# VHH binders against p49116, part 59

Target 1, 238 residues: p49116
Amino acid sequence: EGPLLSDTHVTFKLTMPSPMPEYLNVHYICESASRLLFLSMHWARSIPAFQALGQDCNTSLVRACWNELFTLGLAQCAQVMSLSTILAAIVNHLQNSIQEDKLSGDRIKQVMEHIWKLQEFCNSMAKLDIDGYEYAYLKAIVLFSPDHPGLTSTSQIEKFQEKAQMELQDYVQKTYSEDTYRLARILVRLPALRLMSSNITEELFFTGLIGNVSIDSIIPYILKMETAEYNGQITGAS

## First folded at step 20 (VHH)

Design W6
Fold by ESMFold2, fold request of step 21:
Structure W6 (fold): chain B 238 residues (1-238), chain A 121 residues (1-121)
Amino acid sequence: as target 1 above (238 residues)
Amino acid sequence: EVQLVESGGGVVQPGGSLRLSCAASGFTFSRYDMSWVRQAPGKGPEWVSSITGRGDVTLYADSVKGRFTISRDNSKNTLYLQMNSLRPEDTALYYCVKGGYYPWRKTYDLSSQGTLVTVSS
């Protein structure tokens, strides 16, 4: 067989829209989030184990886990994205919506709680100083989760997740040999990702997508789009 | 050089159907995602639909989803748009565009002639 991930899967370079506006707005947030989503999906589709599962399984897997992958990406790229500033801008927008009585109090409470959970997660990952190799393996563990409802090929998915777990363990043992509990501290953070709402993430970061398309519709498209054009698009933005 | 020639536009009543075609030349058609973009009178360009190079995955603007079907025939270097249940709001000049959907793509090469669709009673 061979390793699940190679060094090429560790590179995760997010480029931000240029020029940065004087004040962050919904369009800048949506474009920034979209770049992260596309980067995350192209990362997943580049993995040979993922390619081996076939198109229907690929789509089902990513539909089940895209929010967890996206949230890991937010944590990994929080500095580059100025995520704390983005979240503050979102909170200010929500407070203006309260003043205009446009959203129900129950919905606003749900959204604010989600923002606090997201911020707590990102802060905990930053405190642990998770490196690029660790993020790559964590994303693979999340991607190859066999217990999402409605998946097929779960035995093969479970084998790939097991391999990602072994490779993370080997990496941590060799690189952080003096930190006995590092692997456990890292893995304990993953369950929080399952509590994040994909519906709320879409509302927060993907309102204003061109054509008002849903993430559920975009996922199969990104997984099959031409990568040469995509690569040209992101180099033109950097 | 890249050439895109649209056809199949016309005048139709609300609820009617049209099928647009786009003949492509000057590039390897099957290796590119393709899009339809429309421009209504006095308005800016609006993305309508995209299809992957192989033709296996499609994406639609919410305003046309369920009514329009994008397709391609790579053996004929031709892109299609089947437009059903047409509404007056669909009245526009329709362009075939080389390239796929990107949330950050803000401009389109609309140098082709386009094909005019008019929906009115």
Scores: ipSAE 0.742, ipTM 0.899, lowest interface PAE 1.1, mean pLDDT 89
Fold by ESMFold2, fold request of step 21:
Structure W6 (fold): chain B 238 residues (1-238), chain A 121 residues (1-121)
Amino acid sequence: as target 1 above (238 residues)
Amino acid sequence: EVQLVESGGGVVQPGGSLRLSCAASGFTFSRYDMSWVRQAPGKGPEWVSSITGRGDVTLYADSVKGRFTISRDNSKNTLYLQMNSLRPEDTALYYCVKGGYYPWRKTYDLSSQGTLVTVSS
C-alpha cells in the first residue's frame, strides 16, 4: 500500500531536562535516556505498518530491537544530549570504581569496550552526516527485523523491512545523487548495532531505574499508554 | 473539579492482604492512565503501579511486582489496588493519581486524602 513512512515520522525532537546540572548525575542521565526511550517507542507505535502487526507482535518486536532503536536515537540526538559529556562522566565513575575496588576488572573491561563501540558508532554516523530522513528509514529497517528468535508474522515483517530499504534507497539516490556509495556506507553501519548489549545499555543509561522497574516491563506499557498525556509531559517536562 | 477519593486502608499483619479503591470524578476517567503512589512517614512519594486508560496494560514497581495487582472499572470510574503478601516496608499513605508512569516525574498531586496502610506485627 502507500509509503511506509510519512513526513510526520521524520520529526524526532528530544526534549532535555532543564536546567542541566553543574555535575552530571545518575538522575539526569537516566531522565535524559528515559525521554529518548519514550520518544523512540512512541515513534515506533505511530507507524501504520507497525500498528497493523497486532499487539503481541508489536511487543515482541520492540523487546527484541529496543536497544538498536535506542542506539540509533543516541547517534541522532548526540549533540542535543551532549552524549560525549555523559559518556565522559560515566568513564570517570568507572575509574573511581577501579580505585575503590567495587567492580570486577572483567566487568569494567566489558563496559569500557561497549562505550568505545558506542562512541565509534556515533562518530561514524556523524562523519556520514546522516540526515533525519535517513535516520527514520534506518530505524524502520531495524524495527522491522525478521531475524530475531521467537517472532511471529516474520514474512510480513520482512516485507515491511524490504519496503523501508527500498524507500531509503530511493531517498538517497534522489537526494545524494553525486555520492554513488552513500547507501552502501550507511547500510554497513547497521551490523554494529547488534554488538550493543542491552544489559550494558541499561547499566550505562538506566542505572537510576535499576531495582525499580525493568525496561522489558516498560515497553508494553509505553506502546499502549495514552498519547495525549505523553505529549503534555514532554512539552511540560523541564 | 477533579476529585479522587481513596479508601480500603487499615492495619494488617505481615503477609496479610488489603484492597484499595479510588473513586474518581470531575474528568473522563477512561481517557487517562492512572497510578498509585505511596508516601511512607518521613519519605518522599514513591510510584507503585500504573494502568493504561483501557485497563489492558499494567506496570509495577519492582518492590511490589508479583504481590500487588492494579485494576480499573471504567463503568464505575474506580481504580483498585489488590495488595497481597504485605510487608512492613509497604506501610505508607497510598494515593490515587491521575496520569501514567514517567521515569522523570518527580512530583505528584497528593492533595487528596489518601488511605493509610499500616503493616506491623
Scores: ipSAE 0.681, ipTM 0.880, lowest interface PAE 1.4, mean pLDDT 88
Fold by OpenDDE, fold request of step 21:
Structure W6 (fold): chain B 238 residues (1-238), chain A 121 residues (1-121)
Amino acid sequence: as target 1 above (238 residues)
Amino acid sequence: EVQLVESGGGVVQPGGSLRLSCAASGFTFSRYDMSWVRQAPGKGPEWVSSITGRGDVTLYADSVKGRFTISRDNSKNTLYLQMNSLRPEDTALYYCVKGGYYPWRKTYDLSSQGTLVTVSS
């Protein structure tokens, strides 16, 4: 009956590690990425419709779309993160692996293409000058995607996705009334997210997670962890 | 004042088992995720495992996954770590930590005494 998203869901502020080091090592990259991942998951948790799906469905849903959510987060936080610098650092680290003959030529190509796709996607979003509301709705559309394999409650998920789409449409119509094709230009970017490998994203950004935990294993934990403590962590109060 | 008291450590042979306990006081135990962290001599702290406040989700480092089990009894304000198939590399001082798993955590509050686990043949 009510809107899927509220103004509180528009806020998406990433806290970066401080100070930024002179040399972006793997640890810095992983910390930055981890903070974004946690932020994205907690954002999802804050949506009442998401909670309504239940624990099992929520976990499955996020496992299916975390890469897309994360990528949208990268695009949204690209400036704060200095994403281009991070990606350059990743490439540099990859060069070290190449020199050590740890990767096949084909694998190197795959990874480099993935990095290119990430950069291009983020650049394309920047060119569109996507605002906070639009990002929120796009994330919701991606989150509530019913077409992932193995999902339950697909009809309900679809309903929420439709709400997100409608609210985005209304927002764009209201805010950008003179730009008749803005909605279409925005939505046409979403397919690019499905072409990106979650495995490669995990390897690039999360290979240095403490304890070598997988994204698959950490997702249910983030979804159920105490939020008060998390809030303290991101503000530096704890 | 937050107090955490670890117990259950000892000397065991490789392949042996130990069960660690942590008695917590000074805060609402059930409202906080809890973690185990260990520190071997001459090494930095290593995160081992975390459990949500409600105890419904657990997380483990790959180094202990399948061998260790974290659990909690909120009615007793107690955290547990069942350690099976112990290895020499598990030798460390084990600390109970208030708080969950955060990949960007720089330091842990290791003000408690901890409990020593020694795995040796």
Scores: ipSAE 0.910, ipTM 0.959, lowest interface PAE 0.5, mean pLDDT 94
Fold by ESMFold2, fold request of step 21:
Structure W6 (fold): chain B 238 residues (1-238), chain A 121 residues (1-121)
Amino acid sequence: as target 1 above (238 residues)
Amino acid sequence: EVQLVESGGGVVQPGGSLRLSCAASGFTFSRYDMSWVRQAPGKGPEWVSSITGRGDVTLYADSVKGRFTISRDNSKNTLYLQMNSLRPEDTALYYCVKGGYYPWRKTYDLSSQGTLVTVSS
């Protein structure tokens, strides 16, 4: 009963590290990406349906889908993040690695293909002019995915995903009534998210994490951390 | 006023163990994540570990994971760091710090005395 998401879950305000360096570096990219990751996890943990699943299920779900949520966040915040500039800086570093023979040709090929897939996904979402409500529902659909291995409570997760799908359908139908195929065009983009590699995402965006921690180990902490200090740093005053 | 008093440091041989304590006062301890940060001579501060306010989730720097255990007792307003399998590179002044881990945390309040850990044969 009641909607899965409220208006508070549509707001998704990312603030970037300040000041922006003259030349982008691994630390700036990692800080920027980390802010998006933490914002995405804060978004997920604020959803009453997510809270109802319990801590172990929450951790398992987010470990399974964090890369998809992060990728949706990149697409949603591409302008604020200057994502094209970040990707260009990453490509430049990869080209420097080729010049210095630091990485295998096979690895560089894998990473460049992933960057191309990421850019094409973000471009496709921009061409559709996906709005904040649509992003919120899409993130909920990928968050409540019952088909990941090792999950418990899959029946309840499936119910929440179906609810997110119905709310997206209702929203698109009412808001974009003149665009008969909009929902279908949006939904056919989702399978591309499952093809994104979390390993490569970590390499592209999270190589400078303090303490050299993995995303897998950070997730349980993010889901339970006290957010007062975090909120004071990244949330703007009203 | 916020007060953090570290203790339990000392000299130990490689492979040895120490348990650090931090007595906290002047704030509602259980409402804050807490961290340990260390500083080796001539080096900048290095984050070691964090724990949630309730004490139910911990996070460790890769360099200490599996060897160190952070814990807290909210009834005593005390933070702990159990340090096992100590190595010479663990030699540092150890500080407890109010606040948790986030990747863009660039500064730590290291105004307390800290407690010195020396790992030497």
Scores: ipSAE 0.634, ipTM 0.861, lowest interface PAE 1.6, mean pLDDT 88
Fold by OpenDDE, fold request of step 21:
Structure W6 (fold): chain B 238 residues (1-238), chain A 121 residues (1-121)
Amino acid sequence: as target 1 above (238 residues)
Amino acid sequence: EVQLVESGGGVVQPGGSLRLSCAASGFTFSRYDMSWVRQAPGKGPEWVSSITGRGDVTLYADSVKGRFTISRDNSKNTLYLQMNSLRPEDTALYYCVKGGYYPWRKTYDLSSQGTLVTVSS
């Protein structure tokens, strides 16, 4: 029985396409988002506790929480991604659709609110100056969430979540001992993740996926794909 | 040296079926995800399907989902693509590719000869 996370799980380095174009098209946005998604999934699958849940359970778990993981990833990688620019580009693309009367007024409102929520969440996390360890534990907490419908092994999931919480608490207490309320400030941000629609996130970031593959379908693939090639892809070595 | 040899292509009528095969050599086949990619005349390469190294998970482009089945036999170092309910738009040169599905991939290693699939009435 060791810790849930190790120092190896703290590293979360997103590789972006270079150079960033002046005009962010749907393809660029999708590529960026895809890289983050893959990174997030590979991060999850690198956790021994996650592996211990079994294939069916961990797939279901990720399907349930991928949007939250992705959003945390957006927050964590906001600077590297130039997230504000990406979101602005998305809005611009949506405006074109609006002009073409492809979206209802209600849908436009929903999408715009979603974008707003994403931006606000990321801004709030930036204001808190969340570090890599804290992000890792927060991701673990949302990953090992037992309160999703249809999950098996909920007792184990809960155990892992508690472990993540405890480790986060210990870390914050040790690292930020002068800020007695830091843990609480961090944790109260998590509910905002549940307010975000996975469907809208998918539509905004992943509409340009090769083959029009759904996130639901790609999740089990990412979780079971060979990692050697992926590592080569992200480092540019292959 | 990695070698991939595609076979099984041909001319079929709409609604017909073909089974493509890819013989792989020069690497540990079971340790790599594999993919099928096709290139229609005058178009760029299009990802069709991928399968994990163990063969336990498959992924399909929406355009072929429900009609195509990717599979592999690691004991024979062979990749397969069962194509059913073929359509004229499926006409293309089909390539076996070492590697899996990556949405940010801009190029595929299409150094193999591929196998031509023609769907016409």
Scores: ipSAE 0.916, ipTM 0.962, lowest interface PAE 0.5, mean pLDDT 94

Design W6
Fold by OpenDDE, look of step 20:
Formats: sequence, C-alpha cells, structure tokens
Structure W6 (fold): chain B 238 residues (1-238), chain A 121 residues (1-121)
Amino acid sequence: as target 1 above (238 residues)
Amino acid sequence: EVQLVESGGGVVQPGGSLRLSCAASGFTFSRYDMSWVRQAPGKGPEWVSSITGRGDVTLYADSVKGRFTISRDNSKNTLYLQMNSLRPEDTALYYCVKGGYYPWRKTYDLSSQGTLVTVSS
C-alpha cells in the first residue's frame, strides 16, 4: 500500500471572506469559520483511506473529531484568519451578552476558559513552528482516531492512524534530524484538543449558520457535496 | 445558458401539502448540488433545503425540517420539494437554485420566475 498522505494533502489554503469588515460581526466570523470547516472536511474526504472506510463510518468519524480538526485548522490558518482579532471580537460579543445577564456566571467562565484554551493551543503550535506536512499528519492522526465511541471499523481506523504516525515520524526524522525530540513535542500537543468542547466551539464560531443548522447535520452534507461547486464558491471564482 | 423553471405552486390551507418541481437545463444537472430558496413578501430570501448532486444527502432549514422533503431525479433533470404540514409562514415565492448549501450565503441568484405558494385559511 502507498502512503496515507500525498503532497496534495499538505496544501491547506484557506480563502477568507473579502473584504474584511471594519467591525468583525457574527456573520464574518461564522463565514470564516465555515470556510475553514468546509476546507477541513474536504481535506479529509480527499484522503483515499478515508474514502475506503465507507460513508457511514467516515461520517461518524468526522462527527467525532470535527472539533479537533477545526482547531488544528485554526492553528494552521491563524495568521491568514487573524485569529487573535476574531477571538477578540467573539469576546467582545460575549461581553454584551454578559451585560444583559443572558449567561450564568458558570457558563461565562466555561466559555472564557474555552477561548483561552483555544488561544493557548494556537500559540503553542505557532511556537513550535509546525509546518504544512506536520499539520497534515497531525490532522490525519486526529481524524483516524479509533477511540471515539460508536465507531465501526475501528481496526482499520487504527491502522490508518498508525500509518499517519509513522509517516509523521519519518518526515520529522528526515526534515528535522537535528531535533531529536521534535516529534514528541508535537504529539504532546494533541491531548489539548480533547479538552476542548465541541459544543462551545460551535456556539462561538457557528451561531450564525443559515437556517440554524447544526454542525452535526452539515457534516454529512459537506462530505458528499460536489467538489467542483465547492471549489468555485470557496475560491471566490464565482 | 442555465435555465430553471419552477412549478407546482398554489393555494392551500394550513396543514395541506404541495409538491414543487424544477426543470433544469443548460448544465450537467447531476454534477451540481441544488437548493430551494423562498422569499416571503417583504422579506429577504431564505434558504429552505439543499441536496447533493447524487441525491444521497439532504439538508434542511430548521423551519422546515420534518415537513419538507427535497429530492431529485437526475435522469429527468428535475428537482422536487415535497411540502407537508404547510403553515401560513411558508407562504412565499419558491425558487430553484443551482448550487448547494453554504452557511454564510444570504444572497442567491433568483433569476428564475419561481413558483408561488400561498398557505391561507
């Protein structure tokens, strides 16, 4: 069998909405996040191993790990997205809700902690100077996680995860031969992704979805939508 | 040239049913996701439902979920919308749109005539 990932899977270019508004409103944030979500899902579905799992399995897999994939995407695209500015805007919007006593103190704390964790994770990834290949392999490791409840074909998923891990190891060894512990430093960041709430992420980034559709509902659609159409819409060609 | 022709609209009582059709031409129908969008009087366009090119996955706005069913027949280049349990708030001009669901999309190319659905007692 060939490698799990090819060079085509390393490319991860997010196209942001244009123009950037003077004030980052909920719509801009949601659109930006949605574009990233779509990109992440399309990335996943472009992997032959992912396709080999079948529709039901791969959909379940993405439903289980979309938050982690999304978060890795945020980290990877932090500069292009101006993530710090987006997060600041989100906090600002939350402050309005706080002033209106719409949220409990406990909920506010949870949300703020989540934002903090997200920022810290992205900062940590930036400090590590993770490259495109490493991100691709990390995303694959996260994607092919067999330890989510309710998954089928866990043995195959595990094999794919192992393959991703091995390829990452080989890449790091080859590319960063002088940094013996780079792989360990990178992998130790992954547990942080599991501490992040998908519900809070959805609330923060995806509140403005048209039709009030849940991410859970959108995932199977994104995975099966026509590629040609998607490319046209996301790249701004139309 | 892309052509979309909607039909099947009419006047129904609350709780009634209608089935809309859209005849598509000018493009490879099966290669594109399709959507229904509606526009009520005095309001902007509202996304209703989308279906993948192959017809294997559907998506609905919360406002119509459980009541409407989108489907397609690629052999006939036709898109359908089965509307059950219609409500007065469903009253709108319904458009067939080439393209799928995008969470951020608020504007649609509504170049077609649409088909009017009126739900009134």
Scores: ipSAE 0.864, ipTM 0.933, lowest interface PAE 0.5, mean pLDDT 93

